# VH-VL binders against Toll/interleukin-1 receptor-like protein (TIR): the designs that were tried, part 37

Target 1, 165 residues: Toll/interleukin-1 receptor-like protein (TIR), of Arabidopsis thaliana (Mouse-ear cress) (q9ssn3)
Amino acid sequence: TKYDVFLSFRGHDTRHNFISFLYKELVRRSIRTFKDDKELENGQRFSPELKSPIEVSRFAVVVVSENYAASSWCLDELVTIMDFEKKGSITVMPIFYGVEPNHVRWQTGVLAEQFKKHASREDPEKVLKWRQALTNFAQLSGDCSGDDDSKLVDKIANEISNKKT
Key: E = the ipSAE of ESMFold2; O = the ipSAE of OpenDDE; V2 = 0.75 times the mean of E and O plus 0.25 times the DockQ between their complexes.

## First folded at step 18 (VH-VL; framework fv_fasinumab)

Design x2 (from v7 with light chain G34A Y53S K56R; at its last look DockQ between E and O 0.04; V2 from the best seeds 0.00; counts 0 for: pae O 4.3 > 2, off the site)
Fold by ESMFold2, look of step 18:
Structure x2 (fold): chain C 165 residues (1-165), chain A 118 residues (1-118), chain B 107 residues (1-107)
Amino acid sequence: as target 1 above (165 residues)
Amino acid sequence: QVQLVQSGAEVKKPGASVKVSCKVSGYKLTYLMIHWVRQAPGKGLEWMGGFDPERGKTIYAQKFQGRVTMTEDTSTDTAYMELTSLRSEDTAVYYCATHWGEWPFDYWGQGTLVTVSS
Amino acid sequence: DIQMTQSPSSLSASAGDRVTITCRASQGIRNYLAWYQQKPGKAPKRLIYDASSLYRGVPSRFSGSGSGTEFTLTISSLQPEDLASYYCQQYNSYPYTFGQGTKVEIK
C-alpha cells in the first residue's frame, strides 16, 4: 500500500483546527497520510488520483463534521470508501466531529436540510447511494469529538499505530 | 427506485388477528424508516406507528398500544404489521409508508384491505 | 402529540376555479408541513413538502404557503382530474400526524 491513512474531511469545517492537528500528529509518527482537501484542490475531481489514493490506503479516517454531507464531493468519496470497506479492502475509522452519530445514520437534524437540497438538485439514485453510504458509515465503531481535541487526535493516532500491522 | 409491495386483502372475524406484509424492492429495508397508516372506508388517514430514529425503536399511536406489533425481517426486506383483537371498526385499508429524516412520506405501498365481519 | 385541523371538510367548485384548503397545527411546526392528494381507491400521492416546495412532476397550478401554525394549499385553476381528497401532515416531531382531510368535488 502507498498510504497508511486516507483522510476524508470537510475543509470548511475542520481545515484550520482538528484536521491540521491530526495530520501533523500522523506525520510526526511517520504514518503515511494522504490528506484529501477538496476545497483547496477544486478541479482535481476530474483526476483519477482521488480514487487512486483510496485504493492504495490501508485505513480511511473519515471525519464527518456538521457540513461534511453538504458536499457532493465528500459524499461521492464516502460512497467509494464504503464500497472498498464492503469488499474488505480498507478499514474505515469513523470520526463524528460535532455531530451525533444517529443523525448521520438517519440523515436527521442538520443533515435532513442538507439532503433536501441534494434531492432538489441531484439524480434520485445518486442521493439514495449517498444515504446508504452514510447509514453504513454510522453503523461502524468510531469516535466522537468531545472537550479535548488533542486527546482525540492522540487516540486516533494510537489506534492507527496499533492497527498498523 | 424504491417500491413497497403489500400482501393481499384479508377477511377476518371479530377477535381474530391479521398480519400485513410490506416488501421493499429497489432499496434495502435496513435503510428505511417504515410506518403504517390506515384508512377506514370514507374516512381520513390515521397514523398507527412506525420506526422513530431518535428513540431507536418503533413507537405506536396511543389508541393501538397493546394491539399492534410492527416487525421487520431484513433478510427478506419485509416489514410486518400485526393487529390483534380485531373489531368491526378496524375495517380499513392499511398502508405501509416510508420517509426520510424531517420529510413527509415519499413512498407508499398499494394498500391492503382488511375487512372485519362476523 | 401535534393535532392537525383541516378546513373545510369538503367543497364543490367548478373547473377553472381557484380553491384553497387550510390546515392548522396545535403548536408550531416551522415549515415541516406536507400536502397529499388521494384519488378514490388509490394510495396518497405527495404534492408539496416544506409548506411550499412542489415535488417533481406536480402541476404548477398547485401551491402551498404558510409557516408556524397556519398553512394553505391552493389550486389556481381547478381541473377535472383534481377531484380527490387532500390531506396535510406535519413532520416536525413524532408522531407524524395528519389532518382529517378535505374532499374536493367538481361540478
Scores: ipSAE 0.644, ipTM 0.840, lowest interface PAE 1.6, mean pLDDT 89
Fold by OpenDDE, look of step 18:
Structure x2 (fold): chain C 165 residues (1-165), chain A 118 residues (1-118), chain B 107 residues (1-107)
Amino acid sequence: as target 1 above (165 residues)
Amino acid sequence: QVQLVQSGAEVKKPGASVKVSCKVSGYKLTYLMIHWVRQAPGKGLEWMGGFDPERGKTIYAQKFQGRVTMTEDTSTDTAYMELTSLRSEDTAVYYCATHWGEWPFDYWGQGTLVTVSS
Amino acid sequence: DIQMTQSPSSLSASAGDRVTITCRASQGIRNYLAWYQQKPGKAPKRLIYDASSLYRGVPSRFSGSGSGTEFTLTISSLQPEDLASYYCQQYNSYPYTFGQGTKVEIK
């Protein structure tokens, strides 16, 4: 595998705070981490000749924040991650950052409004796939953000370090 | 909640070295990207260098390359900036800065005045 | 290096006035532009990030706009406590660079 960790996140929510802290710690521990760059947020895609970073990663740390599910990009990425998770090729580590896991599982709360918008814009089959991915994702063992992000970063980094070896 | 507290003012002669400290509290230094910015009297802000998480290393401005060293002691949550071969034009207030809420710098130290004079 | 050209260098306005400061980048920096307020003898204080996002606790009279190479900071209704120097900063690429600053005085 090329990467130890693939980071999935909504850049608008967490790129410049929690994700930056987590990424630094992972890099500091010599954990090979893929994090999309700024250009990818502007619609940049990987070359079709190259394998998706998800395919060559051991772990997927998925940070679901408030606006994660508002992004079709994030949802498509999640579907891909969960497909590989189902195949057993990648281990998914759910992080619920400022959102309730049950809201993610059942697409309620803020996600209810987000999916109302998706339903009006997207193919129903695609929307269903997104919902299924979120539901399956939310059923996995994960962590929730609390009062101290540093503890959460340590926990994630320690788990990855322990599983990596 | 993050606080940066810098060391006190320094007076140095040309050719000497100065090492400014920046103690972090409210968050672990190991997670923070510490940068240094200086400001000459009556002038604007000048970026000196800082940790780049993308490269996993500290990046220095070309102007200070070979003369500045930025280090961290995670056991004491203290960042350091050492500037050697001091010149009169190095007289400035030196700031450590970082982000906790948002990129790039939402928290600053109080500044350290370094005066270089013969 | 990316040069940030800030204008004007100084301005004087009355309380309640609308104030606009401009920052131009020598090349495209997308929306990676921040605005700071600095009062005499104090460290800079963040106002705006990502060109148009208001930092927490910053009064709503402050706003930022722009993308690419041209950016503006606006104070919708200047207050006496807004007397300070203001700086723009790009963080699109290293080295980070700042505008020359704008000194805002209040009549």
Scores: ipSAE 0.022, ipTM 0.654, lowest interface PAE 4.3, mean pLDDT 90
ESMFold2 (binder alone), look of step 18: mean pLDDT 90; pTM 0.919

Design x3 (from u3 with heavy chain S102T, light chain G34A Y53S K56R; at its last look DockQ between E and O 0.75; V2 from the best seeds 0.00; counts 0 for: pae E 3.9 > 2)
Fold by ESMFold2, look of step 18:
Formats: structure tokens, sequence, C-alpha cells
Structure x3 (fold): chain C 165 residues (1-165), chain A 118 residues (1-118), chain B 107 residues (1-107)
């Protein structure tokens, strides 16, 4: 069956706070949610014989936190998500959690140092694709974290529920 | 692979203007921050200006303020640098180059020789 | 503005020699220093970033060191193809400034 939401996030940054609350609220509203926590053994996984969860999701809620772009797995995932967004196959909901959108757009601030590491260890063409995905992501309309994570969780869940209608 | 291909050499009279082009291939201009650097014959490299993402605008080296304009045409993936009121000390090779925020210049154009002579 | 001073302005050395080029910043720039190689008639080519990190494809005989205000570029075994001018550049703050260059000749 098709998923309503694909959650993309960096587990270490957000597993024990924002993402756990968001996932719980989405499930409470009967929103079919794929949560792939790459740093936990019991994250949702699927058989290789099936289409990727991204391909069969209506929405991708992408939570870019301080260390999201430090993870090559997260960046590869973002490239895939943004490829489907470009085709109109998925709706991307950007969440900037503890990071400036402009820093994501241009890979400045903490992202600058993360990309220096990527540039030293990865194929240049791959790094350019990661940069392009982040820039395109940051140009979308999205939400930023603030003082009240529970209100942000409710806003995201409300928006998904409304768009399902 | 990202390539920057610049327009050909130009000869100008003092007081004239020059507009050098820099075409991006292998990537889209909208994802790059283009800067311009020049090198007078027998001299070192001199930064002229470019897009500053922290300020959200193009900035120019003080000595060129008021004489230089840097523009972009994303439909043709081409950046431009125009220098007005040319004088003999503006004789130089002009390079376009790219960087990423707090990062050095990774990709350089081949250079455009501009000669200012009567 | 941050002034970058290179020394020497030029040098001649034999193939196989170890050569060093120094670059001094007029104020602290942390490790935000790059080295470029420029062969005659060609555009500069990136060599080292963040004072000591080699770009992909740069031969391992090149190395960089330093932080703050004093930096060095070392070529451990000079090769004929290393005939070039070498420039340091700071990118700690705009305007990004270059050293005046060091011409390296092979005897």
Amino acid sequence: as target 1 above (165 residues)
Amino acid sequence: QVQLVQSGAEVKKPGASVKVSCKVSGYKLTYLMIHWVRQAPGKGLEWMGGFDPERGKTIYAQKFQGRVTMTEDTSTDTAYMELTSLRSEDTAVYYCATHWGTWPFDYWGQGTLVTVSS
Amino acid sequence: DIQMTQSPSSLSASAGDRVTITCRASQGIRNYLAWYQQKPGKAPKRLIYDASSLYRGVPSRFSGSGSGTEFTLTISSLQPEDLASYYCQQYNSYPYTFGQGTKVEIK
C-alpha cells in the first residue's frame, strides 16, 4: 500500500524530540507514515523487490537539522526526493529545524564545513548533486522551528490532513 | 564536469567599456556563485567582485565601485562583467571563477585578455 | 583589508628538490587559506584548501601547513611540470585577497 508521508530526517539530531512527536501525531491522525531512522535497527524497512517508499508516498516531510547534511545517506535520500518533486510525483514539505534556510540554500554556516568534508571524500559530481538538491529544497515554501515544537508538529499534521482532502 | 567558457580577447580605447561573458556548462548558473578576478601582465591576481550569499547581493572591490557591473542571464547560463571608463592599467586577463561561501575558487574560466590602448 | 605576503617572489630549484613557499596574513584568518598553481598562459588551478587539504587529483608531493597568520606550501620532490607561479589566497572575509605570487623555475 501507498504511504501518505515519507519522513526524512537525521536521527541523532531529532530522534528523541521533534521527530518522535511528529511521528506520533501523524500516526494518531491515521496518516500512513514511513519513518526510516537509518541510525536505529528497528526503523521501517521494506523488501528490495518493492518500489522505494519515496516513490509510493504522496508527501515528503523533510526535516533539515544541524547535522542532516553531514550524512551522505540523508543527502542521497534528498536527491531522490527532489528528483520526484521535480517530476511532480511527490509534494515536499520543508522543515528547517535549528538551521537558517539561507544557509541550507547556499551551504554556508555549519553546512560549509560539512561540505568541505564531503568534497575531500566524495566524487565531485555527487557533491554537486547534493548541493543542487539542498538549494532546490531551500527554495520551496516551508516551516522553521521556533520556541514551540508542539505547535509546529500540529501545523505540519494539519496541513497534511487538509491536503489529503 | 563544470566548465566556464569566456568570450574572446578584446582591444579597447581609453574611456571605452568592455563586457566579458562567462558561459557555464555541465551545471546551471543558478546554482553557482560567480566571481571575477583579473591579472595585469606580469602582476598577481586581483579580486574584483561577485555574489555574496550572506549579504544576498553582488559586492564589488572598492577600487572598482562605480565602474564595474556584474550580471547574469540564467536563460543562457551566462554571467557578465562590464567595466567602464577603461584606462591603461585595466589591461589584464579577466577570469570568472566559482566558489561556495567560505570556500576558495574551484573552477576558473580560461581568461579573457582585454587590452586598453590608443 | 587582509594583506597576503608571499616569499620568496621567485626561486629556481632542481628536479627532485624540496621547495617551500611561505604566505603571511596581516591578521588572523584561521585556516581559511588556499593555494593555487598557475602555469604560463593558463588560468589558476586549485591546489590546496583550508591550509592543508589537497583537492582531488592533486599530486601527493604537494602539501600545505599553517594556521592563523603563517602558512607554507611544500613540494617534496620538484617535478618539471611544477614550473608555475603559486598564489595563496585568504577566504576568511571579503575582499578575498591574494598573495603577490611566487614564480618557481626548474634549472
Scores: ipSAE 0.337, ipTM 0.746, lowest interface PAE 3.9, mean pLDDT 87
Fold by OpenDDE, look of step 18:
Structure x3 (fold): chain C 165 residues (1-165), chain A 118 residues (1-118), chain B 107 residues (1-107)
Amino acid sequence: as target 1 above (165 residues)
Amino acid sequence: QVQLVQSGAEVKKPGASVKVSCKVSGYKLTYLMIHWVRQAPGKGLEWMGGFDPERGKTIYAQKFQGRVTMTEDTSTDTAYMELTSLRSEDTAVYYCATHWGTWPFDYWGQGTLVTVSS
Amino acid sequence: DIQMTQSPSSLSASAGDRVTITCRASQGIRNYLAWYQQKPGKAPKRLIYDASSLYRGVPSRFSGSGSGTEFTLTISSLQPEDLASYYCQQYNSYPYTFGQGTKVEIK
């Protein structure tokens, strides 16, 4: 594999805070990490250029923040990640950052409104795939953000380091 | 596309039980929140119960508490509604329906007529 | 339980007419109100959710408005295929409850 970790996240939510800290720590530990540096997330569709990094990554750290599910880009990325997860080619590490896992699982809370918008704009079949991905994702063992992001960063980095061969 | 296909019409005697099935296709049942709604002939819609994601359990309308049981077989993607101690006033078309999160009912079965008569 | 009261119970109008159906809740339900169309012998079909949001594929002649306890469904230009019963439903709290329905006939 080319990368140890693929970071999936909503840039507007976490790019300049939690993700920046996590990325820095991963790099410090010589963990090969792919991080999309694109700043524009204005409903852009999934790009094949992101598919390749996912395919060649060992771990997918998916940070679901408040507006993660509002992005069709993020959701398309998640579907791809979960497809590979199902095939056993990648290990998914769910991070629920400021969101309740059950809300992600059932698309309630803030996700309910987000998906109402998706339903009005997107292909119904695509929306179903997104929901399925989120539900499956939320059923995986993961971590939730708390009062100390540094501890969460360390936990993630340690887990990856321990599993890295 | 999500589709709900229900079992056929039933004719029952008072005091008997009926179990209506609702087979889901196009999506896995385990990811859906199934509810049941009935409609007496020429009358309006009445909610019987369904899965509440917030509580993580099925909730029944008080009117049917103790007499209705809603179950699911995820291996066959089939939901069931069993109503016991049937009465003539239970004669109705029974619908399974599903929704997402806090959405209203997006998909409906075709309905199952249950007739209770002596 | 939250009671939903629709008015009128029935109406007859001509094609092209503007039709308005009202739904009142016994207590505040915010915007958690849906409208369904039910044709004879068929299951209900979703029209509007969140009081005013039109489901994809629903003709634009349908619209919903209101919040709190007063809601309205409007058909701007009634079409022959709109012959049906219409129901409002609150999903603010359990048990979910429906209006008694409005039967719309076409002259």
Scores: ipSAE 0.485, ipTM 0.813, lowest interface PAE 1.4, mean pLDDT 92
ESMFold2 (binder alone), look of step 18: mean pLDDT 90; pTM 0.913

Design x4 (from w6 with light chain G34A; at its last look DockQ between E and O 0.67; V2 from the best seeds 0.00; counts 0 for: pae E 3.0 > 2)
Fold by ESMFold2, look of step 18:
Structure x4 (fold): chain C 165 residues (1-165), chain A 118 residues (1-118), chain B 107 residues (1-107)
Amino acid sequence: as target 1 above (165 residues)
Amino acid sequence: QVQLVQSGAEVKKPGASVKVSCKVSGYKLTYLMIHWVRQAPGKGLEWMGGFDPERGKTIYAQKFQGRVTMTEDTSTDTAYMELTSLRSEDTAVYYCATHWGTWYFDYWGQGTLVTVSS
Amino acid sequence: DIQMTQSPSSLSASAGDRVTITCRASQGIRNYLAWYQQKPGKAPKRLIYDASSLYRGVPSRFSGSGSGTEFTLTISSLQPEDLASYYCQQYNSYPYTFGQGTKVEIK
């Protein structure tokens, strides 16, 4: 595999805090990490001549924060990640950052308003696939944020290090 | 496309029970929140209850509390509404519909006419 | 429970007419108000949510306005296919409640 970890996250919410610390710690531990910052990516991340970074990663660490599901790019990526998870090709590590897992499972709370907007702008079948991906994602065992991001970063990095063997 | 297909019309005597089914096709029931709404002939719409994800359980309109049970079988993608101790005023078309919390009812079944007559 | 009072109960108008239907809530419901169209013998069909947002594929002649306790549905130029009953519904809190309906007949 080319990467140990594929990081999926919403840049608006976490780029300059949690994700920056997590990424640096993973790199410090020599964990080969792809940081998928969709707001900073150019248009070639899924070119026809290259394998998707998701396809060549062992783990997908997916950080679902308040505005993750507001991004169609994040949701499209999650659908792809969950497709590979279903095939057994990648292990998904859910991180619920500042959101309740039950709200992600049922797209309630702030996600309800986000999906009202998606429903008004997008093809209904695409929106239903996004909902399905979030529900399946939220049913996996994962970690929730608390008041101490440093402890969460350590926990995630330890879990990855232990699973690389 | 996503469809909610309900069971056929029923004719019942007062005091009997009815169980209406709502089969999901084109999607899986495990991803949906099903609610039930009825409409008496020539009358408006009346919400009966449905799954509330915030409470993690089905809630029922107080008017029907004790007489209605709503269940789901995810292995067959079918939701059910059972109404007991039927009265003539329970004659109505019963609809299942999908709900997303603070959202309107999105997909509706075709309706099931239940007639209660002595 | 939040009572939804809808007016008029029925109306008759010509094609091309501007039609308005009002819906009043017994207490504040913010903008959590939907409008449905129900044609004879059919299930209700979603038109408007959050008081003023059109659902995908709904003709632009339909519009909604209001907040709090007073809401309107407007059809800017009535078409023959708009013959139906129209219902408002609040989803601010359980139990969800509907207005009693407005039957629109086209002359």
Scores: ipSAE 0.470, ipTM 0.801, lowest interface PAE 3.0, mean pLDDT 88
Fold by OpenDDE, look of step 18:
Structure x4 (fold): chain C 165 residues (1-165), chain A 118 residues (1-118), chain B 107 residues (1-107)
Amino acid sequence: as target 1 above (165 residues)
Amino acid sequence: QVQLVQSGAEVKKPGASVKVSCKVSGYKLTYLMIHWVRQAPGKGLEWMGGFDPERGKTIYAQKFQGRVTMTEDTSTDTAYMELTSLRSEDTAVYYCATHWGTWYFDYWGQGTLVTVSS
Amino acid sequence: DIQMTQSPSSLSASAGDRVTITCRASQGIRNYLAWYQQKPGKAPKRLIYDASSLYRGVPSRFSGSGSGTEFTLTISSLQPEDLASYYCQQYNSYPYTFGQGTKVEIK
């Protein structure tokens, strides 16, 4: 595989805080990490001529923050990640950052409002796929953010390091 | 594409039990919250109960507590509502309805008429 | 339990008329109110959610308003296909409760 870790996250929520810390630690440990710049790429994740970074990654660290599900781009990415997960080609590591896992599982709380908006704007079939991806995602073993992001970063990095070996 | 297809009409005697099925297609049952609502002839809608994801359990209306059981078979994507000790006033069209976190009902079955008569 | 009082119980109007249905809650339910349309022999169909949000695919002549305890469903220009019973439903708390319904007939 080309990458050890693919980072999936909502840029506006975590790019300049938790993700920056996590990325730094992963790189420090020589873990090959793909981190796209969604803000600069205007919604494009990768060139159609290139193999998806997700497809060539061993782990997908998906950080679901408050506004993750508000982004159709993030949700499309999640669907792709979960498709590969189902095929056994990638290991998904759920990180619930400031959100309750059950809210993600059932699309309640803040996600309910987000999906109301999606339902008004997007193809119903696409919305169903998003929901399914989130539900399946939330049923995986994952971690929740707490009072200390540094501990969570270390935990994730250690887990990846151990599994990489 | 989400559809709810219910079982056919039932005719029961007082004191008997009825079990209505609701098969889900177009989406997995396990991802939906199934509720049951009935409607007596010429009357309004009455909520009977349904799954609450926040509590992680099925909630029943007090009126039907102890007499109604709602179950699901995720392997067949079918939800069931069983009502026991049937009375004439239980004569109604029974609907399964579902939401997926919105708390209002997005989809409805076609309804199942249950007639209770001597 | 939260009681939903719907009015009127029935109305008859001509095509093109403005129709208003009211729903009152016995206690505050914020905006957790939905409106359903039920045609004869059919299951209810969602129209409005969160008091004022129109479902996708629902004609724009339908609108909802209100919050707290007073809510209204409005059909700006009644069409023949709008012949049906309409129900409000609160989902603020269990048990879910419905208005008694409004039967809309077309003259």
Scores: ipSAE 0.674, ipTM 0.866, lowest interface PAE 0.9, mean pLDDT 93
ESMFold2 (binder alone), look of step 18: mean pLDDT 89; pTM 0.901

Design x5 (from w6 with heavy chain K28R, light chain G34A; at its last look DockQ between E and O 0.72; V2 from the best seeds 0.00; counts 0 for: pae E 3.3 > 2)
Fold by ESMFold2, look of step 18:
Structure x5 (fold): chain C 165 residues (1-165), chain A 118 residues (1-118), chain B 107 residues (1-107)
Amino acid sequence: as target 1 above (165 residues)
Amino acid sequence: QVQLVQSGAEVKKPGASVKVSCKVSGYRLTYLMIHWVRQAPGKGLEWMGGFDPERGKTIYAQKFQGRVTMTEDTSTDTAYMELTSLRSEDTAVYYCATHWGTWYFDYWGQGTLVTVSS
Amino acid sequence: DIQMTQSPSSLSASAGDRVTITCRASQGIRNYLAWYQQKPGKAPKRLIYDASSLYRGVPSRFSGSGSGTEFTLTISSLQPEDLASYYCQQYNSYPYTFGQGTKVEIK
């Protein structure tokens, strides 16, 4: 595998704080990490001649924050990640950052309003796949944010280090 | 496409029970929130209950509390509504429908006529 | 429980007419109101959610308005295929409740 970790996140919510600290800690521990920041104008893109970063990663750390599900790009990526998880090709580590897992599971709370917008603008079949991906994601064992992001970063990095062995 | 296909019409005597099935195809039941709505002949629609994700359990309309049970079998993608102690006023078409939290009912079954007569 | 009252109970109009159906809630329900169309012998079909948002694929001649306690469904130019009963439903709180219905007939 080329990467130990694929980081999936909503840059709007987390790019300049939580994700930056998590990425730095993973790299400091020599964990090969791909950071997929879809908000960059010309973000890193792989050639069609190469396997996608998801396909060549051992773990996907998916940070679902308040506005993660507002992004069709994040949701499309999650569908892909969960497809590989179902095949047993990648291990998914859910991180619920400032959101309730049950709200992600059933697309309630702030996600309900986000999905009203998706339903008005997207094909129903695509929206159903997005819902399925979120529900499957929320059923996995994962971590929730608390009052100390540093402790959460350490916990995630420790879990990855332990699972590598 | 998501489809909800219900069991056939039933004729029951007062005091009996009925169990209506609702089979999901084109999607998995485990991803849906199923609610039940009935419509007496020539009347409007009446909500009976369904899964409430905020409470993590099925909520029943108080009118039916104690005699309605809603269950699911995810291995067959089939939802069930059982109504006991039937009365003549329970004669209605019973619908299953999908629900998205605080949204409207999206996909509907074709309906199951339950007739209660002596 | 929130009572939903529709008016009129029935109406008859010609193709091309503008028709209006009203729905009143006994308490404020914000904009948590849906409209359904039910053709004879069929299950209800979603038209409008959140009082004014058209479900994808619903013809633009349908529109909804209102908030709080008073809501309106309008068909700007009635078509023959719009012959149906129409129902409002609140989803602000349990138990979910429906209006009594409005039967629309085409002359």
Scores: ipSAE 0.430, ipTM 0.785, lowest interface PAE 3.3, mean pLDDT 88
Fold by OpenDDE, look of step 18:
Structure x5 (fold): chain C 165 residues (1-165), chain A 118 residues (1-118), chain B 107 residues (1-107)
Amino acid sequence: as target 1 above (165 residues)
Amino acid sequence: QVQLVQSGAEVKKPGASVKVSCKVSGYRLTYLMIHWVRQAPGKGLEWMGGFDPERGKTIYAQKFQGRVTMTEDTSTDTAYMELTSLRSEDTAVYYCATHWGTWYFDYWGQGTLVTVSS
Amino acid sequence: DIQMTQSPSSLSASAGDRVTITCRASQGIRNYLAWYQQKPGKAPKRLIYDASSLYRGVPSRFSGSGSGTEFTLTISSLQPEDLASYYCQQYNSYPYTFGQGTKVEIK
């Protein structure tokens, strides 16, 4: 595989804080990490001529923050990740950052409002796929953010390091 | 695309039990919250109970507690509502309804008429 | 339990008329109020959610307003296909409760 880790995250939520710390630690440990710069890509995720970074990654660290599910980009990415997860080609590592896993599982709380908006704007079939992805995602073993992001970063990095060997 | 298809009409004697089924298609039952609502002839809608994801359990209306059981078979995407000790007052069209985190009912079954008569 | 008082119980209006249905909650339910349309022999169909949000695919002549304890469903221009019973429902807390319903007839 080309990458050890694919990072999925909502840029506006975590790009300049938790993700930056996590990425730095992963790189420090020589873990090959792909991190999208969604702000600069203007909705362009992958080049049609290139293989998706998700396809060539061993792990997908998905950081679901408060506004993750508000982004159709993130949700599309999650669907793709979960499709590969089902095929056994990638290991998904759920990180619930400032959100309750059950809210993600059932699309309640803040996600309920986000999906009300999606329902008004998007293809119903697409919305169903998003929901399914989130539900399946939330059923995976994962970690929740707490009072110390540094501990969470270390935990994730250690887990990846151990699984990489 | 989500559809709820319920079992056919039932005629029961007082004291008997009835079990109505609700098959989900277009989406998996495991991702939905199924509720049951009944409607007596010419009357309004009455909520009987349903799954609460926040509590992780089925909640029953007090009126039906001890007499109603709501179950699900995720392998067949079918929800069931069983009502025991039937009375004439239980004569109604029973609906399964679902939501997926919205708390209001997005989809409804076609209804199942249950007639309780001597 | 939260009681939902709906009025009127029935109304008859002509096509093109403005129709208003009111629902009153016995206690505050914020905006956790939905409106359903039920045509004869059919299951209810969602129209409005969160008191004022129009469900996708519902004609724009339908609108909802209100918060707290007073809510209103409005049909700006009644159409023949609007012949139905309408119900409000609160989902603020269990048990869920419905209004008594309003039967709308077309003259």
Scores: ipSAE 0.642, ipTM 0.855, lowest interface PAE 0.9, mean pLDDT 93
ESMFold2 (binder alone), look of step 18: mean pLDDT 89; pTM 0.906

